# Designs tried in a protein design chat: VH-VL binders against Leucyl/phenylalanyl-tRNA--protein transferase (aat). Part 17

Target 1, 210 residues: Leucyl/phenylalanyl-tRNA--protein transferase (aat), of Deinococcus radiodurans (q9rtp4)
Amino acid sequence: MLAHMPAARTFLQHPDPLTREIAEGYAGGSFLMDNGDGLRWYGVPGRALVPLTEDAGLHVARRMRRELKHFRPSVDLAFDEVIAGCRGHLPGSPERDGEWISDELVEIYQHLHTTGLAHSFEVWQGDELAGGVLGLALGGAFIAESKFHRLTNGSKAALIHLAEHLDRQGFALLDAQIQNPHLATLGVYEVTDKEYRRLLRRALALDVEL
Short names: E, the ipSAE of ESMFold2; O, the ipSAE of OpenDDE; V2, 0.75 times the mean of E and O plus 0.25 times the DockQ between their complexes.

## First folded at step 6 (VH-VL)

Design P26 (framework fv_enfortumab)
Fold by ESMFold2-Fast, scan of step 6:
Structure P26 (fold): chain C 210 residues (1-210), chain A 123 residues (1-123), chain B 107 residues (1-107)
Amino acid sequence: as target 1 above (210 residues)
Amino acid sequence: EVQLVESGGGLVQPGGSLRLSCAASGFTFSSYSMNWVRQAPGKGLEWVSYISSSGSTIYYADSVKGRFTISRDNAKNSLSLQMNSLRDEDTAVYYCARGEYYYSDWYTPFDYWGQGTTVTVSS
Amino acid sequence: DIQMTQSPSSVSASVGDRVTITCRASQGIYSWLAWYQQKPGKAPKFLIYAASSLQSGVPSRFSGSGSGTDFTLTISSLQPEDFATYYCQQANYFPYTFGGGTKVEIK
């Protein structure tokens, strides 16, 4: 089936063994975490998905729409700062006890960034990094591994701008993995693991770029 | 023509204070991060501090945290370093160096440097 | 902090010689490494960014290579004006860190 997944095939048949292994795991519907006992592949019965447009169910409050204009989006401009932010290691970032992004996983994300699988999406207020999303782009799917904020609404602004960017680029899927109350306010919804894998297979067939 | 000119160095006793300045010209100062880098006599280069283009994001080397304060005035195209509680090991030439353009797809670290200003901490 | 180790600390060379300087990072920094030249009593001069990209106006005899943890600066045919101290610098993590320097001396 790789013949019908041109953009995803770049990673699924990549010459780098680590990139290929990680891409295969995510293409199968799993995600990597380190919960203090080493790297493990995980799955969830209810996968959290972010709608890409307001017509598809993305909820952007009127006040938030006004605030979005104060945030300027970018791609891959501050990759290592976004990782640090997701770990709670940037000045002003929330501290996160029991954070799942271990030192080993940081090195993996940095390696995957060099092979083009891992990306950062940033939002700025002036020249200050206000928030961002760390993720993987595989075919028409963006798997948002983690997000952070330093300024009020920075993580919501990053996720909304990312959804709009992905829609413009022709992506089909924005995966937030695990639901939480803050994501729910944006219209994030849950699908079964079976339905997620079905949606993912469709997205992997798309030939799009971030 | 990009120019960075440092001033404010001098001789000071341990525990004293100095304020260094860097005057920038020939580029849009408000669009670039700025750095201080120092070099002790006969030694190598040591990064001291970073300030983002707006002044909102600031980083310090562990050796100077709590003692040095970096700041900038974009209206006057100037960078400053307030140095308090100076120690013998702070003796160095201090360079002002231009950092990255904040929306650049191409990172160019320290592409322009000032001539340096000498700080001597001794009794 | 990322430790940057340069080798050798000094090298004696003649005009026309090929000189290689190595820089090793204590952990991966991808291509986010710069090289600088410093002459006595002067500020450092920027030579190379992103491990291998030569700054405009720098002679083609200078070249950089490497990625991850291992990097090399090469001067293919040393000229009189190249006698100086050379520094590598990683820009992937705060704090930014420099190598200890390599002094290229006349033989």
Scores: ipSAE 0.000, ipTM 0.425, lowest interface PAE 18.8, mean pLDDT 85

Design P27 (framework fv_enfortumab)
Fold by ESMFold2-Fast, scan of step 6:
Structure P27 (fold): chain C 210 residues (1-210), chain A 123 residues (1-123), chain B 107 residues (1-107)
Amino acid sequence: as target 1 above (210 residues)
Amino acid sequence: EVQLVESGGGLVQPGGSLRLSCAASGFTFSSYSMNWVRQAPGKGLEWVSYISSSGSTIYYADSVKGRFTISRDNAKNSLSLQMNSLRDEDTAVYYCARDLGDYGDYYWAFDIWGQGTTVTVSS
Amino acid sequence: DIQMTQSPSSVSASVGDRVTITCRASQGIYSWLAWYQQKPGKAPKFLIYAASSLQSGVPSRFSGSGSGTDFTLTISSLQPEDFATYYCQQANYFPYTFGGGTKVEIK
């Protein structure tokens, strides 16, 4: 029966209470973090969105376009390793401030992975995990919670490959939450919270698969 | 051989305008994001504006937003800062700086700086 | 905006001394912090990126450490050419923000 429902409704009406609660929070435009004082829902006045295509504003430098061919993308092949990478717990990853992905949040993401809400997107060089993105897929929206690299350009390659993959699958939003200089070089732009919620409502109506 | 050279500074009355230029040489200018950073007399460094390598993404410090406009011409290897409605507090040495961040996941720094051009806003 | 607080504002030191300069961010910036050296009348010079990565050509007596909110620049054996003002800069958020500077002076 799940196959006959829009993807967002699968989670908003899921039999698992935790999956429903988390899906409802994200569907409302909030995101979950643990800044050392427990799990809380957050919002931002300027929401960072990644364009899915170069025509929409995604900037892929010529040098980076050549590098992308050296990275092999995948979905859900190394979920626990991607979480570890985002936490700074893999060799070669920088240590992350506050480690906002707490032990409690790791357990939540692992649970949400079993119910199909949480996903990993990986990029590899040979058999080495070069980088990845941890996120949630809800309707036609992908909320990129965190990213990491182990090899040079791994996080940038992961985000570009993810954007191209999402465009092919018919997604409408790639949400990075908070703007930073790394994201800005890729053409990431900001929208108001009000505009984000409008775009999100439209994306949630889409019945697409990662 | 990699070099950034600023020009266009000078003395201007409050409310006046100036256009700063930065000439780049010795590297592929179109591959780097660029920044303007200023320093008031006897004070520290203050970031002013950012422009991505393509020119599509632009950011400003709140103190200059709406008054300053950053732009670039990749064919001429030049960066510009148009400064309007100048105030006494805009008095500073203005530096053009290259942002290394476009080249990697962790190379976020201003690796090449110009010599600076002085802007004095005084009645 | 991320506030960057440097300590001390100045330090008097002799050639051969170990000098430590600290930089604190008002919220977490991971390891995205750079260090610069500035001599009077000159543009800043790039020293360190990603908190601990030394720029090619910078002497090995310079080192950086830290992550999150607390960072340190160390000069293991101060040389005459090292008397200058040092600035930290966070690279994780717009706007980019600099510390107030630490002046390393003679004696």
Scores: ipSAE 0.078, ipTM 0.683, lowest interface PAE 5.7, mean pLDDT 88

Design P28 (framework fv_enfortumab; at its last look DockQ between E and O 0.03; V2 from the best seeds 0.00; counts 0 for: pae E 17.6 > 2, placed apart)
Fold by ESMFold2, look of step 7:
Structure P28 (fold): chain C 210 residues (1-210), chain A 123 residues (1-123), chain B 107 residues (1-107)
Amino acid sequence: as target 1 above (210 residues)
Amino acid sequence: EVQLVESGGGLVQPGGSLRLSCAASGFTFSSYSMNWVRQAPGKGLEWVSYISSSGSTIYYADSVKGRFTISRDNAKNSLSLQMNSLRDEDTAVYYCARDLDYGDYYGWAFDIWGQGTTVTVSS
Amino acid sequence: DIQMTQSPSSVSASVGDRVTITCRASQGIYSWLAWYQQKPGKAPKFLIYAASSLQSGVPSRFSGSGSGTDFTLTISSLQPEDFATYYCQQANYFPYTFGGGTKVEIK
C-alpha cells in the first residue's frame, strides 16, 4: 500500500518516530486537537473540504478576485509568525477565545516543519504578513490546521491562493477539517467519514510537492 | 434593485405539504449562501435552513430535520423549501434571506430579506 | 446549540433617551454576532455585523460592542423611527440562533 505513495511515503516511513506517528494518524483520517483537556486524536462525521477551483465549486466573489492580486503568496517564509498569528499573538490579529494551540503543540509543529511535514502558506501586502494558513502536506492532500489574518480579507485570500497553488501543483484534496459558516461562503462542503477516507487514499497516492 | 420575493404560502391541514419559492433579482444569486427564517405569530425569529452558494452544504434546524428540504436552482435564480408532514407549530411567516458575503472575519448576517410568505397549519 | 439570552425583554423610553440592550451567548462566538431591527408587520432590517460594524445607511446613533459571550447594542439618542423590536443573532455555529428580542416602546 505504501509502495505507491511516493511523496506520502517520505513521512509514513520517516526515520523520525514523531513525524511517522503524526503522518500515520492523518493518513488514517484523524487529526490532532487540544480541546482543553490535552492533546488527542479526533475524527468528525462530516469532514469539510475546500474545492480547488471555481469549476469544482470554489466561490470567489468578483471583489475578492480583484483584491487577490494585491496579496503575494509564499510557502514557508514565515512559519513561526504564522503559528503566532494562528494563536492570536501577532499585532493586529483579532483576539481568539480559548487557545487550542498549546506550547506543546507549537513544539510539535516546529519539529514537523523541520522534517518537512508541516508548512505555512503566507499572503503579503508589501512587507506586511497579511494572513496565513498552517497545515500538513501529505501526498496530494493538504490538511489546513489553522488560519489567521492581520489585514482585512487576509485569511480568505490565503485560503483562495492556497487552493489555486495546490491545483497548479497537482494536489487533489484541501481539507479544512471542521465546517463553519465562513468556510461555507467559499463553497466548502462536507463529506461523510467513509467518503473522506476514500478521497484521502486517492490523494495520498499522488506524487506531488507543495 | 436587489430583491427577494417569496411565494407558495397558504392554508394546509396538519400532515400536509407545501413548497415555498424565493425569486432573486438584482444581484448574482449564485455567489451567495441563502437561508430560510420563520416567525410564528407574536413570536421571535427562528432560523430554519441554510444552503451554500453552490448547493453543496446544507443545514437544518432540529425542529424541521427530516420534514423540510432546501434546494436552489442557480440557473433560475430561485431558492425553494419543500415542507412535508406539517405541524401546528410550523405556522409562521417564512422569509428567505441572503447571507452577507464580505471578508473572512465579518460575521454572517442576513443583509437582504424578502417580504415573507405566510404558512398556516390549521386545527 | 448556542443559546442567546437577550435582556431586557422590553424597555419603555422617550425620544432622546439612550437605550442599551444586551445579548449573552451560552459559549464563545468570537465577534460573529449580528443585530436586527423589526417593526410590526415588516421583515427584519439588518443593522450590525461582526458585533460592531454598521451596515451602510444605518444611522451613527446605533453602535455595537462586545466579543466572546457578552454583547451590547446602544442607541445613543432614540428617535421616533427607532421604536421597534431588536434581535441579536449568532452565526459562529450551526444551528444559527437568535435572541428572544427586546421591544423598545414609547414611554
Scores: ipSAE 0.000, ipTM 0.446, lowest interface PAE 17.6, mean pLDDT 84
Fold by OpenDDE, look of step 7:
Structure P28 (fold): chain C 210 residues (1-210), chain A 123 residues (1-123), chain B 107 residues (1-107)
Amino acid sequence: as target 1 above (210 residues)
Amino acid sequence: EVQLVESGGGLVQPGGSLRLSCAASGFTFSSYSMNWVRQAPGKGLEWVSYISSSGSTIYYADSVKGRFTISRDNAKNSLSLQMNSLRDEDTAVYYCARDLDYGDYYGWAFDIWGQGTTVTVSS
Amino acid sequence: DIQMTQSPSSVSASVGDRVTITCRASQGIYSWLAWYQQKPGKAPKFLIYAASSLQSGVPSRFSGSGSGTDFTLTISSLQPEDFATYYCQQANYFPYTFGGGTKVEIK
């Protein structure tokens, strides 16, 4: 049996300086975005967390449960398309409010994808990309940077399938960053920054892979 | 000057035992994970064993597991490899190698190597 | 175990030539790939890590690239002192494993 290097260590001590820097920032509880004045590190007083299971509070309506069966999940099969979708640039995807995923940030995500820190989680209906989640996997924590839909319920299906996948893989934390009414319908709850950092530290100690 | 110096190699019969030593100098030995790597004559490199800086974590290649024992004495800046039940296929130059340190108990690349010590197992 | 497939096993080249060595991992190892140079009768020497130069004193003609499963070591202009055997090594999983080596010989 193979013994793994600690998953978080893989990035926190990565030979690539950019990967180390980004991993360190996220491990510290911050996230990157561009509000028009360049890329900055941000924090929030409250952090939105997605329960990984229904027992943990994930709310999947009966109708949605039926709909989920029509979505096929995948990992890292359409990374660029997921980014495009999150930016509202994928054909059929809705326009997005804000420009926080700048061209510069796209390049960073693409770079981090090559080093294994950034990932896409996709859901498909047939051969059509229906929605997806862009995020970072650091130890047992998945930070969902953004999500999109192209088909009805695509983003919700992506998030639910992601939560279930993470649970199966032994993850402990799915971070959705900022609460909103849509997330609330799924049982997403908010914790203080202090509590988030505690949970994050615990999750970072887990040696799991997406 | 950062240096690793292996010793203890020699000729031994199959089933015999040898103890290799590696003397470290020029750096804080206790801060670095250490490895043994061997190279059979005319062959490539083969990782043999790993020991963390504190000695709390140890790994072996399957080819030597149960026969070889890695240990370290941080007070003496020394690394050891006890080799028992030696086989013909254990014939090689044995190198001690320091893990490149990034502030963790776990290393990755081997940035410093000793000159090697030759172990020959033959009847 | 992670198998590291290194190619070519040998290459004949002249001074000034561009030399490319490839290493493929049996599964993703991110960028945890190290390159070593070994000259006859000498211990291996650490050269570079994938897509990063971490060793001081390594000539700029040496460069590494790749991530995931496919990695490349490039010598942009081969020098007389570069004739040696080169090895890749993955450091993401135990047991650590090396490629089979690539001998760079004089043409």
Scores: ipSAE 0.015, ipTM 0.544, lowest interface PAE 9.0, mean pLDDT 90
Fold by ESMFold2-Fast, scan of step 6:
Structure P28 (fold): chain C 210 residues (1-210), chain A 123 residues (1-123), chain B 107 residues (1-107)
Amino acid sequence: as target 1 above (210 residues)
Amino acid sequence: EVQLVESGGGLVQPGGSLRLSCAASGFTFSSYSMNWVRQAPGKGLEWVSYISSSGSTIYYADSVKGRFTISRDNAKNSLSLQMNSLRDEDTAVYYCARDLDYGDYYGWAFDIWGQGTTVTVSS
Amino acid sequence: DIQMTQSPSSVSASVGDRVTITCRASQGIYSWLAWYQQKPGKAPKFLIYAASSLQSGVPSRFSGSGSGTDFTLTISSLQPEDFATYYCQQANYFPYTFGGGTKVEIK
């Protein structure tokens, strides 16, 4: 953490001890996960970052650009449903084996939502929740913890709409933590841990809102 | 019609170089990440390299790192694999393959494959 | 790297038989598994994605199941055109890795 982080300061100096502890961990470049052996802080040598714009490398195919118009984005409208979707527990969501969001992590995310650190980003088709992203907003950084779909293109639409929303709001960083082939098709790229911490420090100094 | 056509294979001696090409048609090439997959005679499939739609993200199998270079030319709808310091174990049929993009199932499989081009590394 | 282990390596079968092929991942890959069919001298053909989702145009006698580390491909009533080598592939991590293949041959 840096002393001149005005935007992230509200969480790094928050009166709630849990919010402060979690904010400090993420501000230091770590992420919290329960990989079946209890809650632990993780780091990776190659950190997966989502470009916020097509100019920065975000890849949005023309067909997908047309599909995005059928999805209505929102912030914090269905937080508990987004968590349930990410866990495969929302009606119509895919079931998953080895999902890392434990009951303990659900309680933590719900608490962090009340203090303003944890957020949901949703996409809708009409009144149907089509997909979403669960994450943390700290300064100008959004740490995307998990995503889900319920309707066709829902998770892809959620991530693309989120990137575009974050760019409009002045965010500098969209962190997906771990690269996979799915994310790579959207232009997600890897940076070293050293470069990630440099980018994170810059983002934490920004005074922006989700 | 959606198709991938490889070319550039041939016989080369150990330590030599060869450049493979893959011509894409029937789809928006610039919208898909691409891969090279190889298969040695009588053996199974081995993934070789990945390149993102823009060309900015690239991965290689450990067996080819530092020797092979993947690249693409979106204006020409072509994928390339520059193969240097070739070894006997690089003898294989080389396929270019497109990552799946079925909405939320992007990157989950290789849905379109070329017919392959044969590379033989032998004295 | 994720190791993908297929069994059996080969199976001799007759037309009309039920054939089951298994694929095991060395660590959890959720449902990020694809199946391919390869005939001699031909490129692999995409059959199944997301462990159980059948590609359009693939006959319904093919089915996939499983999640996490254990997966199966089943051909419910083997036809003459199904004699081929089948490969599983994990798509959850780089590098992509394939199983060693299962050759389905005439008894």
Scores: ipSAE 0.308, ipTM 0.760, lowest interface PAE 4.7, mean pLDDT 89
ESMFold2 (binder alone), look of step 7: mean pLDDT 91; pTM 0.933

Design P29 (framework fv_enfortumab)
Fold by ESMFold2-Fast, scan of step 6:
Structure P29 (fold): chain C 210 residues (1-210), chain A 123 residues (1-123), chain B 107 residues (1-107)
Amino acid sequence: as target 1 above (210 residues)
Amino acid sequence: EVQLVESGGGLVQPGGSLRLSCAASGFTFSSYSMNWVRQAPGKGLEWVSYISSSGSTIYYADSVKGRFTISRDNAKNSLSLQMNSLRDEDTAVYYCARDLDYYGDYEWAFDIWGQGTTVTVSS
Amino acid sequence: DIQMTQSPSSVSASVGDRVTITCRASQGIYSWLAWYQQKPGKAPKFLIYAASSLQSGVPSRFSGSGSGTDFTLTISSLQPEDFATYYCQQANYFPYTFGGGTKVEIK
């Protein structure tokens, strides 16, 4: 498995124990959360996946396609602000799906950012941070941990730009973990845990970069 | 002109079946997720089922799960609801409804509704 | 399932009155709440999405507010065409759930 996963192997055999431990957990199909009683590994019977292209099922509404041109995408330009936005701690951002990100998880993500496992994807309107996605890049898989917006359309623009960016870079998997109605509007679909682990193994074998 | 027109309602006996249809016109049907919502006589609105734009994601209310099947035909611009093992409690006006064209991040709502088709389950 | 508790179940009002309708979710739904207006024998009409965003063509006398679990629909100066039943709907979780409705009727 490792012999056929050069990019993922960098993290799975990383000298930093925390980076290695987190990479091993995600490579096994689990994800890390703090639901108010401490840090735990989770799995779900139905894993939410984001299609990378419109041909694969990504739904980009006509008006949203026009709006995408107003957003400038970037990688790793505002990592700490993206975490804060996901937690609802940025001025103008409502509290979103990152409420589970505890102070302990903030420190973990900041550390994983220094070792190259954790990343931010941002979208801007002029000088304003409009929205973003916090995630992990492991092989050809991007695990989107959380997202946020500050300006109208910011989180959808961030997720759509991210999907298109990942497709251009040769990624195979964009994982949102848990389905919700808003993700479903973008064409997000569920696969069984068994199918997710199969797809993940294939993605981990890819040698791509964000 | 964006329009949804339901058909297929009628009177059936308990345990019977009906197939409802919803014909869409005036918009790109294949770009929108669709829902069925019902309303019993003199009662409030109850969500029944959801189908994504491609048809790959489907959800049902617990009250109809295992008895109703939602489907769509994007080539024909039509939405369907196959209703089996009908009960007296399924008596309602059934509406098909389109999701908002998702321009914003959290702008989810039923922006276009059909006129409804009446289903009566009675002996 | 998320329980949506709508109050009052009915309110008697006169043209020109300010009408307030509340909707409470059994757990947090952020701002993912829509409001609808329904007249007898008609399909519901979409009014508000994302708790506070007014649909194009809906009069400015309608407004929505709230987040988390507590939401409000306000009609600042009731008009004759506003006598109807109003429903809230949470859009954060499947299954989607509606409030029980509030009938706004003439005094």
Scores: ipSAE 0.006, ipTM 0.495, lowest interface PAE 12.9, mean pLDDT 85

